# VH-VL binders against q17rb8r558to768: the designs that were tried, part 21

Target 1, 211 residues: q17rb8r558to768
Amino acid sequence: TAELSHLTKNVPIFVCTMAYPTVPCPLHVFEPRYRLMIRRSIQTGTKQFGMCVSDTQNSFADYGCMLQIRNVHFLPDGRSVVDTVGGKRFRVLKRGMKDGYCTADIEYLEDVKVENEDEIKNLRELHDLVYSQACSWFQNLRDRFRSQILQHFGSMPEREENLQAAPNGPAWCWWLLAVLPVDPRYQLSVLSMKSLKERLTKIQHILTYFS
Below, E stands for the ipSAE of ESMFold2; O stands for the ipSAE of OpenDDE; V2 stands for 0.75 times the mean of E and O plus 0.25 times the DockQ between their complexes.

## First folded at step 5 (VH-VL; framework fv_romlusevimab)

Design s8
Fold by ESMFold2-Fast, scan of step 5:
Structure s8 (fold): chain C 211 residues (1-211), chain A 121 residues (1-121), chain B 108 residues (1-108)
Amino acid sequence: as target 1 above (211 residues)
Amino acid sequence: QVQLVQSGSELKKPGASVKVSCKASGYTFTSYAMNWVRQAPGQGLEWMGWINTYTGEPTYAQGFTGRFVFSLDTSVSTASLQISSLKAEDTAVYYCARGPYDLWSGDFDYWGQGTTVTVSS
Amino acid sequence: SYVLTQPPSVSVAPGKTARITCGGNNIGDKSVHWYQQKPGQAPVLVIYYDSDRPSGIPERFSGSNSGNTATLTISGVEAGDEADYYCQVWDYSSDYVVFGGGTKLTVL
C-alpha cells in the first residue's frame, strides 16, 4: 500500500536492543538525538520507529522490529519514558542518517503461509510439541527467575487456534524468544526467519540446550 | 572483542596424555557451545564434537569417544580437551570454535588460533 | 555417513571469478557455511547460511546452494584470496557437523 510504502523509506532507527512482534519494549530516552526522534514521531502522527541492535562493523543489524509508541512521559530533567510494543519485522535495504540518528530504507517481513494439508498438520504437531516444551521449561525455572520474567515481560501468551492468522506467527514464540538466555546473534537469526516451521524448530533446539 | 586463546604446542610420547585449553573472552561464555575441530598434517578439518557450556554436557562425534574428554571451567570461561593414551594418529592441530546451541545451524563464527599436538617416540 | 565433495584445487587469474563447488546429496535442503584458511592460520568464516556474509567480508564473496551443489563465488579475485576453502553442513540424520575435504585456490 501507499501508507506502507511511506513507512519503508528513511525510517528512523533507535540502535539499542532486540525487539519482537507483540512484545513490550519500554525505553528511557535521554540522548538529544533520540528525544528529537521520539518527539518527531509523535508530532507527525506516525508514532513508530525501528529498533535494531548495534553491529560493530555495519552500525546496526540487517534485521529489526518496528516499535509502536503506546505512551510517553516527559520528565523535568529532560528524560523521556516511552512505552512501546513490537510491531512488524523488517529487513534493512539501505542505511542513512538524520539529525544524528540512524535511518533505513526497509522491507517488512511476513511468514510464508503453508498451504499443503499434510504440511499444515505437521506444523500444528510441531507447534503443540514446542509450546508444551516451552511451558515445561518455564514452570521448571527457579521461582526467582520465573518472578523476574513475569515482572518484566508478563505471562506467556496462550496458544492461538489458527497458527497462520498473524503474519508473524504465534505471539508466544516472540515472548519466549525475549525471555530465553540467548545471544542477540541467535535472536536476530530467529527474528529474520520467514518460516514458522524453522522458527519453531530453532526454538525447540534452544529449549533443549537449556533443559 | 570476541577472542578464543588456546594453550601452547605439546610434544608427547605414545601412551601419554595431553590437555589443551581454550580461554574465551568478549562474550557471555555460557550462551554459546564450544566445538572442537582437528586438522591432521596436510589434511582437512574434522569435527570432534561440542560441549554445552550452560549444562556442561559433552557430545562426541563418532570416532572421538573413549580417549577424548571435553570439560569446562566456567569461572574462568575456559573449555578443555583431554586426550588419553596418545597415539601417533592423534598428531594434529586442535581448534576450539564457538558455535550455536543448535547443530542444525552449525556455523563457527570465531576460532582459537589452534594448538599443535605432536605424538612421537 | 554424509559426505561433502570439493575439488582439491581451483586456479584462477587475478581479477577473474573463482567458483568453488561443494557437492552433497540434497545439499540444497541444508544450510552451507564456508571457511577460508590461510597457511599457518585458523579458519575464518566467510559465508554462512548459504549466502550471508559476516561483517568485514568483502562483497566479492557470495554463495549459493541448490539441488546437489553449493557454490562459493569469489569475483575480482586478488592474490590475498589464495587459501584453502572448506564447506560445512550439519547433517540431520547423523546429528553431526560435516566438512568438505577442502579446495586450494591458487591465483596465477
Scores: ipSAE 0.000, ipTM 0.511, lowest interface PAE 13.6, mean pLDDT 87

Design s9
Fold by ESMFold2-Fast, scan of step 5:
Formats: structure tokens, sequence, C-alpha cells
Structure s9 (fold): chain C 211 residues (1-211), chain A 121 residues (1-121), chain B 108 residues (1-108)
């Protein structure tokens, strides 16, 4: 018997930008359809909606990230200022529409946990190596770019004691993916991965390219 | 407790004017739009338009421009509907109804009790 | 202009299930609200956003909305459910509120 409370059917989708687990995503909502979407999410108590980038073939991408509403400020001129943070990742199963905004039936993604002791050791070694590369890349950025990143995303998260404690892996991976100057296609590819090893390997390749 | 209380019934002759009021209580008046809905005898509900209670700006459905005026007195949390140059066709029950601030896909969660306006010679 | 179509009347025996339909082109893409109006009284919101119930509305009232038809379902119908029922949408393209013509529910 599954007693988990998951929002998986007719999930409202904000089609705009990439979002990642644990990463803040502040929104200024102007369009009537999205103001309605936010209001409905609050009114029904879900306080969550999906975020996907646009896609020319299918309206929006096959993968996205749920945004959890932390705070909302409704302005008299009709604007909404919405403070959100990335939650669970998802894969789109079916697409729909509601009052001018997109909806989707989804399935949530979680990293496949590595159980083998040798594989866990190798994963930790890869993690530590890639983390060091990420730190080096960030420290070697020009002051202007580093300041912009700190202003918009904050500092890089510290490494975590247990790499597999969170279902989406270490938070610093998602912070880094948000700040790396890569094509959204690559960001989407990494977001869709269910293997921490595969994600670290891809991030390593990206870092090597920009080093 | 949210309440919308409307003024009493009116009997008018053609060419006269009438003003129907709707007094709100139990909530912040300017946080919700006020809508007006008409129901002619034996007929269904017809949306007339709404007024933004924060700005005071009215919006009218096509059939309700000219003779119909939506107004507010925010000091007493009251919205009003004025009909000028009354015609027999204006005979109806007029309801005020609370909706979302911006009208988008919004439900009317509270309604006034209705004001009957009868226009006859 | 957008039009909502309701049957003028529906009859149901006490204790049985009444279904009141609201037809509209691609109405499943819109949010439907339902109102109950008893003779001489103001309308009362009984379902909003297709299927949500306001506080105080019995669980016997439920709603659905898909394709070209929205449906208000009243299970275990009681004599006190006799009323006119109206569906309502906000039409995005015209920025107008549209009501259906109403359905008179009669409990035999």
Amino acid sequence: as target 1 above (211 residues)
Amino acid sequence: QVQLVQSGSELKKPGASVKVSCKASGYTFTSYAMNWVRQAPGQGLEWMGWINTYTGEPTYAQGFTGRFVFSLDTSVSTASLQISSLKAEDTAVYYCARGPYDLYSGEFDYWGQGTTVTVSS
Amino acid sequence: SYVLTQPPSVSVAPGKTARITCGGNNIGDKSVHWYQQKPGQAPVLVIYYDSDRPSGIPERFSGSNSGNTATLTISGVEAGDEADYYCQVWDYSSDYVVFGGGTKLTVL
C-alpha cells in the first residue's frame, strides 16, 4: 500500500526555464494564465507546479523539475512575485492544457542507488575529483562572472557526507549545472539522468571543456 | 463571516433611474472583484461585468454599456449599480457576486440576496 | 462568442444519482464552476475548478470536465437538491464570464 502523497496527474506546467532540485527559482509572474495557475495551486493546497523549457516538437520538454512555492506576494497591478525552490525531477507522460497553461501527467525521477561497496568507493572518488574541478573552475572565473553567479545563485553548496542520502544526489551538482555556460540541451540531458555516476561523468566532461 | 447585503426591491416607471447597492462585510473589500449578474423573470444568469474594488475601474459586458454604471464607496465597503433611462426589458433580479481580484477563471464564491427591479407603467 | 449548453431539465428518483451536463467546445481546457439556485434565492457555489468543493458542500456533489463536456454529479439525491443548476466558465479569448442556460433538477 503506497501512502505517499504525490501530485502526478494534470500537473500545471510553467513553460519558461530550467529548474533543478534544491536550487532557488524566483519568478515574476505577469501573464494571466500563470497568475491563475499560481492562485489555483495555492487555493487547492498543493503549492507546487512543474517547470519545463519550451520544445518546438512537443510544446515543452520531456523532463522538468517541480517548483515548491515558499512565498507569494500579489501586487495590486496584477503582478505576482513568487519565491520557489526546485524539488523533485520528473518525466512527462502525457501533455494537456488548462485555461491557457500547459499541464502534464508525470512520473518522478530518483537516482538509482548504488549498493555494491566497490562501486560506492569509485563513486566517492569520482565525486571528490569532480568537486575539486568545479571549485577550481569557479575560483578561476573572472571577478565579474563570479560576482554575478554569487548574486543570483549564492555560493556553491558544500559536499555532503553521504552522496546517496538525497534522491537527486548532492546539491552542489545542481547548483553547478545551473551556472555552467552550456546549451539547454545538455542541461536537460543531465537533468534526465538517473545515475549519479553518469551525471558526475557528464559534469566532468563539461568542466574539462570549459577549463 | 463573508456577507453581501443588497438594497431592497424597486418599482420604477420607464425613463426613471435606479441605484442598487451591495454592502460587503467579513473580508477585505479591496482584495476581491465585485461582479454584477442579472436574471430576467424565468430566465438564466447573465453576467453584466465587474468592478476592480482596488482601482475603482469598471468593465462592462457588451450589452451593458451606456445606461449601466458600476461604482464604489470603499469607506463603507459598498458597490453600486445604477441603471438610467429604465426600460421594461430591465425588469430582473440583479445580483452582486464576489470574484477573484483579476477575474481570471474565477468562481463567484459569495452572492448577495438579489434586488428585484420592476419597470412598468 | 463562447456558448455553454445544458439540458433544460433532469429528473431523478430519491437516493439515485443525477448527472447534469455542460457542453462547450474544448470545455476540458477551461475551469468549470457550478451553482445551485433554489426558487427565490441567490445562487450558491457548489463546485469550483471542475471538481473542488467549497466548505459545507456535501461529498455527494462532485464534478468532472473533459473534452467537450463537463458534468455535475449528485449521488444519493435528496428532495432538498431540487433546484436550477448553472455551469460557468471564464472565456480567455473574450475575457468574459459565460453561464450555461441552467438545468432544472426535479426529484420525483
Scores: ipSAE 0.006, ipTM 0.535, lowest interface PAE 11.9, mean pLDDT 88

## First folded at step 6 (VH-VL; framework fv_romlusevimab)

Design d1 (at its last look DockQ between E and O 0.73; V2 from the best seeds 0.00; counts 0 for: pae E 2.6 > 2)
Fold by ESMFold2, look of step 6:
Structure d1 (fold): chain C 211 residues (1-211), chain A 119 residues (1-119), chain B 108 residues (1-108)
Amino acid sequence: as target 1 above (211 residues)
Amino acid sequence: QVQLVQSGSELKKPGASVKVSCKASGYTFTDYAMNWVRQAPGQGLEWMGWINTYTGEPTYAQGFTGRFVFSLDTSVSTASLQISSLKAEDTAVYYCARGPYDWGEFDYWGQGTTVTVSS
Amino acid sequence: SYVLTQPPSVSVAPGKTARITCGGNNIGDKSVHWYQQKPGQAPVLVIYYDSDRPSGIPERFSGSNSGNTATLTISGVEAGDEADYYCQVWDYSSDYVVFGGGTKLTVL
């Protein structure tokens, strides 16, 4: 199980949409290649695959997020309704193909932790400021938009006591990025960041633009 | 335990018809496609096509779009192959084989039904 | 129209290793399944998705697939391994199944 969660070679890639750590990504799979990919993921016990957006130069983007399968409903004709949630972020090292779908060798990404006491204090201050700004933005949304967000994504995750505990940083950052109407290129940029400070700064700029 | 049991061997004259049945047990019949595979004497395996056991829609391989008809009776978990206007060249062993609805493997096979067509 | 090519026969001494090849254009990008058929019996799946073994198939059966060649390898060959062996793929462009012509394994 823990060894099965550390796939790095010939990882199956679903080329479709943006996915983020901790964020649900429900899928309805029609294409024969992805029907096969999902069944193989279940059959082998890995129960995960990479999600990347398309790219005109390289077929799919250089960064993506693993999706963990929580539940799958196979229809008798081979279609699948798949409930997934985002896991580890990755960078694509090498591209391949199998059975008509893309594959990749990947490198997992984790945030670089800040250990300097003054920098930790500054990071906490920035985090609390941006979190407050995000809460304010969400509470000031019109009822229709707030309801749609709650229906599709659930509530904003609570702030975390240790903001560097998770390898991808606070979950609320990813939730917010998934909810905000942000250009995919922007989203990829944030997905690729290994600095929580840079991520919070980018989120702050996005929130300021929408205020 | 998954099992596919086919009807008994048949000796037929040219121009007759035959219906080969394949009864499935030990699994939910409509969860898997049913494939038909022919093996003429001394020859290899030849895929004839498959039938969607949920919708009843058949798909026939090239060369099997005429006298060969796949059908189902889902109430008794049975797939059938009917061959009309039998010719001597139809002499073969006919297998049913279970496969997933995607492009997967054939994990369980019937025992085969020998159809012999002779004057 | 996708074609799989197998040698018609392979002979191997008991206890030695048999290698049965399945040739196809860029077959390494496809998943290859292998079936064993003993005289008078139905085929039995022995390898699927290039190298996976179904439950009950001994570890001495193994598979590989790269480039234009997939290979079924049987180590420590026994008399009971005498059979015809077929490789199989799906041709995704036509949505058809393709079988190789079969290889007769003889243990002598």
Scores: ipSAE 0.410, ipTM 0.750, lowest interface PAE 2.6, mean pLDDT 90
Fold by OpenDDE, look of step 6:
Structure d1 (fold): chain C 211 residues (1-211), chain A 119 residues (1-119), chain B 108 residues (1-108)
Amino acid sequence: as target 1 above (211 residues)
Amino acid sequence: QVQLVQSGSELKKPGASVKVSCKASGYTFTDYAMNWVRQAPGQGLEWMGWINTYTGEPTYAQGFTGRFVFSLDTSVSTASLQISSLKAEDTAVYYCARGPYDWGEFDYWGQGTTVTVSS
Amino acid sequence: SYVLTQPPSVSVAPGKTARITCGGNNIGDKSVHWYQQKPGQAPVLVIYYDSDRPSGIPERFSGSNSGNTATLTISGVEAGDEADYYCQVWDYSSDYVVFGGGTKLTVL
């Protein structure tokens, strides 16, 4: 079976935590419904499912991130260890259910490109400033916390030359969002943004708060 | 090749006990759960429950508690069903069926074991 | 308890298409599996997860599932297709495997 990269209908949704583009998201799966979901994802060749946080009003949040399955280890005790990485962001259009797990019709999110040269320049300056602030924040963390972050998420990605090359913008922004101890509501708001400038601005605000 | 081979037909009197075995081969025994399905003469399929082949923990469907016992001998990749205090209504074909731990499809079945309870 | 409803019998002429239905409340939200059982034999999986075919099952076997009805379709029916067919689901609410009552397919 060919791997499908664009699932938009009846996408299986793992309701758990926040996921972000390019950020590794290891999972321990205990429930049969999710074990089934993962097995089907592999069998059909998609090797993908959506990740959304829980919502108090809805079954899950209106925004999420696709996870690409890199490896699955099925354990005989009914557990699964799943190695995944964040892919595309999405907005939920319709919610459903299949075999006890949630599904969704979705649309993918991509950043709106900035075309004006002056705006690009300003965006670059903002980007570099926030990146520097992020580095400073991370360096000033206690060794214990720094080590934990590195162990779980890996090192902070480097700056990219072209800020608009990827549809989700620079990878380090998502890494930082993943490691910042902020409320999921804030993280979700950033995830839903199609403007890199807006994301950077919000991230900067958060960094300032924790500095 | 995956195979589930069950023990032979049984003829028992009411009140007696019977043990049906299901030997698995061609795959890692503990990777899949073992289900038991009953089929009375001229009737449909009825799920009896399942046993976790790794932990040995059995789960019984409603109506199959008490007299029905699922067990394992992992050393020989064998699941067993024991029925005690046999009744006439226990007359049926009993199947073991392999299934994943996620409650998916039963992809391989034993050939069935006919248990006849007659006075 | 969750209940699956199948017609007790379906008749079809050779070469024609047979459709066997399996009814259940919101069965479309469940994965339906189908088994073929010939007289004196064990059931054989012919469709799983609504529409997927196991290896060795002819393409003339297909499945669909939506709303309150799942359907097993057998195109170009052959004499060898005469058998009992059972639908099956996992009911996650009760944690029970549920079978339909079975449908006897007769090839005329």
Scores: ipSAE 0.818, ipTM 0.914, lowest interface PAE 0.6, mean pLDDT 94
ESMFold2 (binder alone), look of step 6: mean pLDDT 95; pTM 0.961

## First folded at step 8 (VH-VL; framework fv_romlusevimab)

Design e1 (at its last fold request DockQ between E and O 0.88; V2 from the best seeds 0.81)
Fold by ESMFold2, look of step 8:
Structure e1 (fold): chain C 211 residues (1-211), chain A 119 residues (1-119), chain B 108 residues (1-108)
Amino acid sequence: as target 1 above (211 residues)
Amino acid sequence: QVQLVQSGSELKKPGASVKVSCKASGYTFTSYAMNWVRQAPGQGLEWMGWINTYTGEPTYAQGFTGRFVFSLDTSVSTASLQISSLKAEDTAVYYCARGPYDYGEFDYWGQGTTVTVSS
Amino acid sequence: SYVLTQPPSVSVAPGKTARITCGGNNIGDKSVHWYQQKPGQAPVLVIYYDSDRPSGIPERFSGSNSGNTATLTISGVEAGDEADYYCQVWDYSSDYVVFGGGTKLTVL
């Protein structure tokens, strides 16, 4: 099963929205091509497909996020209800097509770990500062916006004791990027980052803009 | 076990009508589309179209939009093909075949119904 | 409209390998399904999604698909394999099904 869990060649790509590690991405699928793509993912046992945003020059973006299928219901009228959550981030190496949907050969991304003691301390300080800014921003939201976020995305993930334990960095970073009303080009840039420091710095700039 | 059982052979005169039935069993009828495939004597397989077994909406292949009508009786898990104003060229074996609501395979077929149109 | 091309016939000696081709423009971008039809019988699915084998079909049946050609391969051919073989795709631009013209496999 390791081969089925670590897809890198001819990976099915759903071209639709931005997805992030650990973040739920519920889908309502009606097109025959995507209905087939999902059914085959279940039948083969892979239960995964990539999510990428569209790109005017290359059909879809150079970076995306795998979606893990948690549950799917095929409706008799040709629609499907698919419960997914974000997994590994990836870079697109080669583009293809199958049965009318896009495919890609991909390379998975992970954060580069910081090992220097001074850099780890600086990273912790930056993390704690940006986390506090994020909490303040969320607390200052109007009640209706906060309720909508909680209903669709759930609560902000707890801060993590080991910032570098997860291969994609702290989950709260991805949650925050998913809920913030920022341009997709900025979201894609952060998705592609392998440096937690750079990601936190970008998040800080975004939060400062919203003051 | 999944089965598709079709009605018996028919001998008809030109201008008559015929109804070919396909009774499904062993699965949830509305979870799969029903396809119709024609095979003239000595010829290959020709897809005629399909019917959405939940909504009843048919889709006809090019050339099958006039005298050919797909219908359902969901209460008895039966799909039907009606051919009106029969012509000699309608002489063929007609198959029903189950398929998914996507670009998938036809995994179960009826045994076929021979329709012969002659004077 | 999309067209699939098959040779009208293929002959193979018992115990040898038969290869039945299905040609189409960029057929490698489509999933190819294969059906066996014996005289007086309905078609039977033998390969789907290029290379998957349904339950009950012997392992000596295999399939491949790349570029402009899909191939059904039957190793260790037996007299009981004598039949017509059809390839089939969906044309996703029209949502129509396309069958190949069929290939008569003769075991001699």
Scores: ipSAE 0.710, ipTM 0.868, lowest interface PAE 1.2, mean pLDDT 92
Fold by OpenDDE, fold request of step 12:
Structure e1 (fold): chain C 211 residues (1-211), chain A 119 residues (1-119), chain B 108 residues (1-108)
Amino acid sequence: as target 1 above (211 residues)
Amino acid sequence: QVQLVQSGSELKKPGASVKVSCKASGYTFTSYAMNWVRQAPGQGLEWMGWINTYTGEPTYAQGFTGRFVFSLDTSVSTASLQISSLKAEDTAVYYCARGPYDYGEFDYWGQGTTVTVSS
Amino acid sequence: SYVLTQPPSVSVAPGKTARITCGGNNIGDKSVHWYQQKPGQAPVLVIYYDSDRPSGIPERFSGSNSGNTATLTISGVEAGDEADYYCQVWDYSSDYVVFGGGTKLTVL
């Protein structure tokens, strides 16, 4: 069975934490509703579901990230360890319910490309500057924190030559967003942005704050 | 090949006890929950509950607490249903059915065990 | 408690299409499974998760679920399809598995 890559209707939603494009997101699943969700995702061939943080107003946030299932380890007692990685970002259009877990109709988010040569140049300069600041920030962290980050999230991705090659922009930005000790609501605001410039600007602001 | 083989028919007096066994084969016993379903003569299917085949923890549906006991013998991949203080109303066919741990579909069933309670 | 409602009986001529309904409040928000039970036999899963068929079940069997009604459809009904059919859901509010009352399908 071929995997479905563009599921937009009745997408199962795991309501838990923030997820980001290209960032690994291991999950320990013990609730029946989510066990069911994962099993169905595999059976139907989609092998993916959405991740959203909880929201007191709307049950879960208006934005999230798809998680691609890479591997599922079913434990004998019915629990599962799910190896997932972040895929496409999405905006929630409609909320639903299925077998106790949330579902959503969604639209995928992609960055708006910058076409002006001068703007591209400026974007590159900003990108390189913020990347350097990120590296400095990470290197100045205490050893124990740095080690924890590396253990859970891996190393910071390298810079990309083409900043607009991927629909979600450079991977290191999402890695950094995942590891920065900021409020999830702030992270969510960045996740929802379709402008790399805006994301970089916000990230830079955070880095400056923690410098 | 997945198989659930149940013990034979039982004829009991009111107040007696009966134990129905369900032996599983063809799959990893602990990977699936075991459900129990009752069907009275001429009536529909009634879910009795399930047992976690790994932990041994039973969960009983409303109306099936007290006199009904789910148990396991994992060494022989067998689930059992014990009914104590039998009543005439307990006369039924009892099925074991394999299901996932997420309350999903019952994909394999035992052949059923007829329990008749008569004075 | 959550209740599933099925018609007691449905009759169809050979070769025709039988539709067996299963009603429940917001049943569309639940996955519905269907079982066939012939006289003196154990139930057999014929449809799971609204519309999926287990291996070995002919394509004549199909299912749908939306709103307050799930439907088992049997096209090209054969004499061998005469049986009782049960729908089943998981009530995640109570953590109970619930069966419908069953529908007797008679092939005329």
Scores: ipSAE 0.901, ipTM 0.955, lowest interface PAE 0.5, mean pLDDT 95
ESMFold2 (binder alone), look of step 8: mean pLDDT 95; pTM 0.962
OpenDDE, look of step 8: ipSAE 0.855; ipTM 0.925
ESMFold2, look of step 9: ipSAE 0.675; ipTM 0.857
ESMFold2 (binder alone), look of step 9: mean pLDDT 95; pTM 0.962
OpenDDE, look of step 9: ipSAE 0.863; ipTM 0.928
ESMFold2, fold request of step 12: ipSAE 0.662, 0.671, 0.609; ipTM 0.854, 0.857, 0.840
ESMFold2 (binder alone), fold request of step 12: mean pLDDT 95, 95, 95; pTM 0.964, 0.963, 0.964
OpenDDE, fold request of step 12: ipSAE 0.899, 0.900; ipTM 0.954, 0.955

Design e2 (at its last look DockQ between E and O 0.88; V2 from the best seeds 0.00; counts 0 for: pae E 2.7 > 2)
Fold by OpenDDE, look of step 8:
Structure e2 (fold): chain C 211 residues (1-211), chain A 119 residues (1-119), chain B 108 residues (1-108)
Amino acid sequence: as target 1 above (211 residues)
Amino acid sequence: QVQLVQSGSELKKPGASVKVSCKASGYTFTSYAMNWVRQAPGQGLEWMGWINTYTGEPTYAQGFTGRFVFSLDTSVSTASLQISSLKAEDTAVYYCARGPYDWGEFDYWGQGTTVTVSS
Amino acid sequence: SYVLTQPPSVSVAPGKTARITCGGNNIGDKSVHWYQQKPGQAPVLVIYYDSDRPSGIPERFSGSNSGNTATLTISGVEAGDEADYYCQVYDYSSDYVVFGGGTKLTVL
């Protein structure tokens, strides 16, 4: 079903919160339109849908993240608990509607690779610095908050040896973005970035603010 | 296999009441809504409403309020339609149809119950 | 209220292709389901979600939906296909299930 994984036309959009690559996003689905959306995604075999935050002007944001359905638990009353995980980021090209839920034509986002050795070195240094800052921030959180984060999101992913191996960069960056109590506008700006350096810089700025 | 079996044909006089039953089997009764559809002689399908088989909450379409009552007996996986103060215009075949709670397709139908109202 | 419009009748020769239309405002934004009803029988789901076929329904049954028109297509029509066909949608604005008026398919 590899072909189905590259859905770019009429992608069903769940309008709710931010989702991020590699970050688990459990959902409790109770609205009929989204029940239908989930059922269709399973029946068609795609097992994917897009997640976007609400936007007052455009119904939903211009950027989002695909969610991969890992498991669905159907409840007796028709509700469902959906186990999903973040996949590819996307930009919305066109908006539509289907059966009361939003759809979109999308293009996937991937990071632009840095090829210059000096730039790679600098990127590594920045990455390591920001990672350390993130760790410090998390460790300095109150125990109850830290526990809540761990329970909901799991532990912070480890540093990766190759920062450019994944099209979305290091997973810990997305985990951190998910747990940081920042405005969705900031999160969205980071999600839309194709430069790891830019994301790291933005994240660092946010961390500095909360330090 | 999924089956919806409805009660037999009814002949009633105007002003009387009738109760049509729909017994479900082959699936979890509460996992699907039960819809009711009316079809007058020589006419098309008309949606009457639905009942939430889990909560028991009925919803009636316009034109089917007052004299029409949806009910459940979950112990025997049965949905029922009661029509009171019957009129000649109530003469029709009544169907129960299973549908998901997401308002998708009606994938299974009862065989229908003919209700004839005649003086 | 949302309204679905079907032609009252369609005639087709055996072996030919029948097309039954279902019109509605922006019906392409809705999932259309189709039911076959033979005389004296209950309706049977033949197409759901515009183009999906339930198990047991022949491949010669297909569906499409775009703009303001949904279409049920029956290729290689057989005598046994003679029936009434109904399109159906759910209207989220009114929270009503809506059926078309039905189309009688006659096999000549």
Scores: ipSAE 0.805, ipTM 0.911, lowest interface PAE 0.6, mean pLDDT 94
Fold by ESMFold2, look of step 8:
Structure e2 (fold): chain C 211 residues (1-211), chain A 119 residues (1-119), chain B 108 residues (1-108)
Amino acid sequence: as target 1 above (211 residues)
Amino acid sequence: QVQLVQSGSELKKPGASVKVSCKASGYTFTSYAMNWVRQAPGQGLEWMGWINTYTGEPTYAQGFTGRFVFSLDTSVSTASLQISSLKAEDTAVYYCARGPYDWGEFDYWGQGTTVTVSS
Amino acid sequence: SYVLTQPPSVSVAPGKTARITCGGNNIGDKSVHWYQQKPGQAPVLVIYYDSDRPSGIPERFSGSNSGNTATLTISGVEAGDEADYYCQVYDYSSDYVVFGGGTKLTVL
């Protein structure tokens, strides 16, 4: 239900990898604590948990992405195969523990809309330029790598007519961050951004570095 | 209907051995762990350990790592507890209890098997 | 090794509310399960994961868990609730299941 999708307190946290809005995140879970975490999520009907990368100072990063469980298969050998997709981004407010896995109180993130007409125009120009750069990068990949990306992540989402309609901005930005071979610190930095302009600028920098 | 049916009560002398069986029905035997719980007369519940019904690998609680052996016969959906070199202190009711592999709640219990060790 | 502490007994009048505590260091960071055991019978799960009820357990059974104390609450106590009650956790650090010592509920 909509109430279950607004979890902000004691949210279970899987500490593993980067996840992004709209991007599938298939998981192969061995650890009993995470198997328990997922089973509880299903039993309670919430069917969600947060994904964060590890952090030496704080156990896990200050930003992450909720994963929505689409399906789970518990295998006889104790493993779980979990089909998830990224949802809302969040900032960690408070850290906790439950049964050996991390929990967090969180605050959901949304992009801040640009209202100035000239700034909207400049944003569209930047968007179209960076989108073209992303398409060129993808087309110039060797066939093997392009095929692997398509098989694992699907095709790059089409550009959107209204850049600011979705709370997290254009889906193609997140897809690109998921497939680019970049430093996790840069990925986390972009995940935390509430400015589409800053996100596009960072993506452009990354693409220029690889071209 | 999930059911755990244990073997009958036993009266033994010190130094003997006993084997308590627990036959499961109504579910896929290898999908849940089997736990063993002891209750001495007038006392509380004491977890003895569990056996992974898929791999056959046992885990024993502290104090149960010597004379106590968990085993399986998957062909008949049966878990067993063998106690060797019986002592008077082994007098208790022994329960099998089904639980998830992530050591959550025990949702189904056998009826219990009373083992009495007397000289 | 992790220890759970329960009062040995609790007495309550019929129709009143019984509260059975389960103490443990940072028990709020663990999921607590509760079992009812009547004389000569096997335990029966009545609360799991702090506050969830299995099918067939009446709503007058409830649970809470925070800080160093988990509590099983039985409202509208009936004579049939007279039993021993055990709390249980899984201690991830030791990989052991731990039971409390049990609480005898007497309905007077």
Scores: ipSAE 0.512, ipTM 0.810, lowest interface PAE 2.7, mean pLDDT 91
ESMFold2 (binder alone), look of step 8: mean pLDDT 94; pTM 0.952

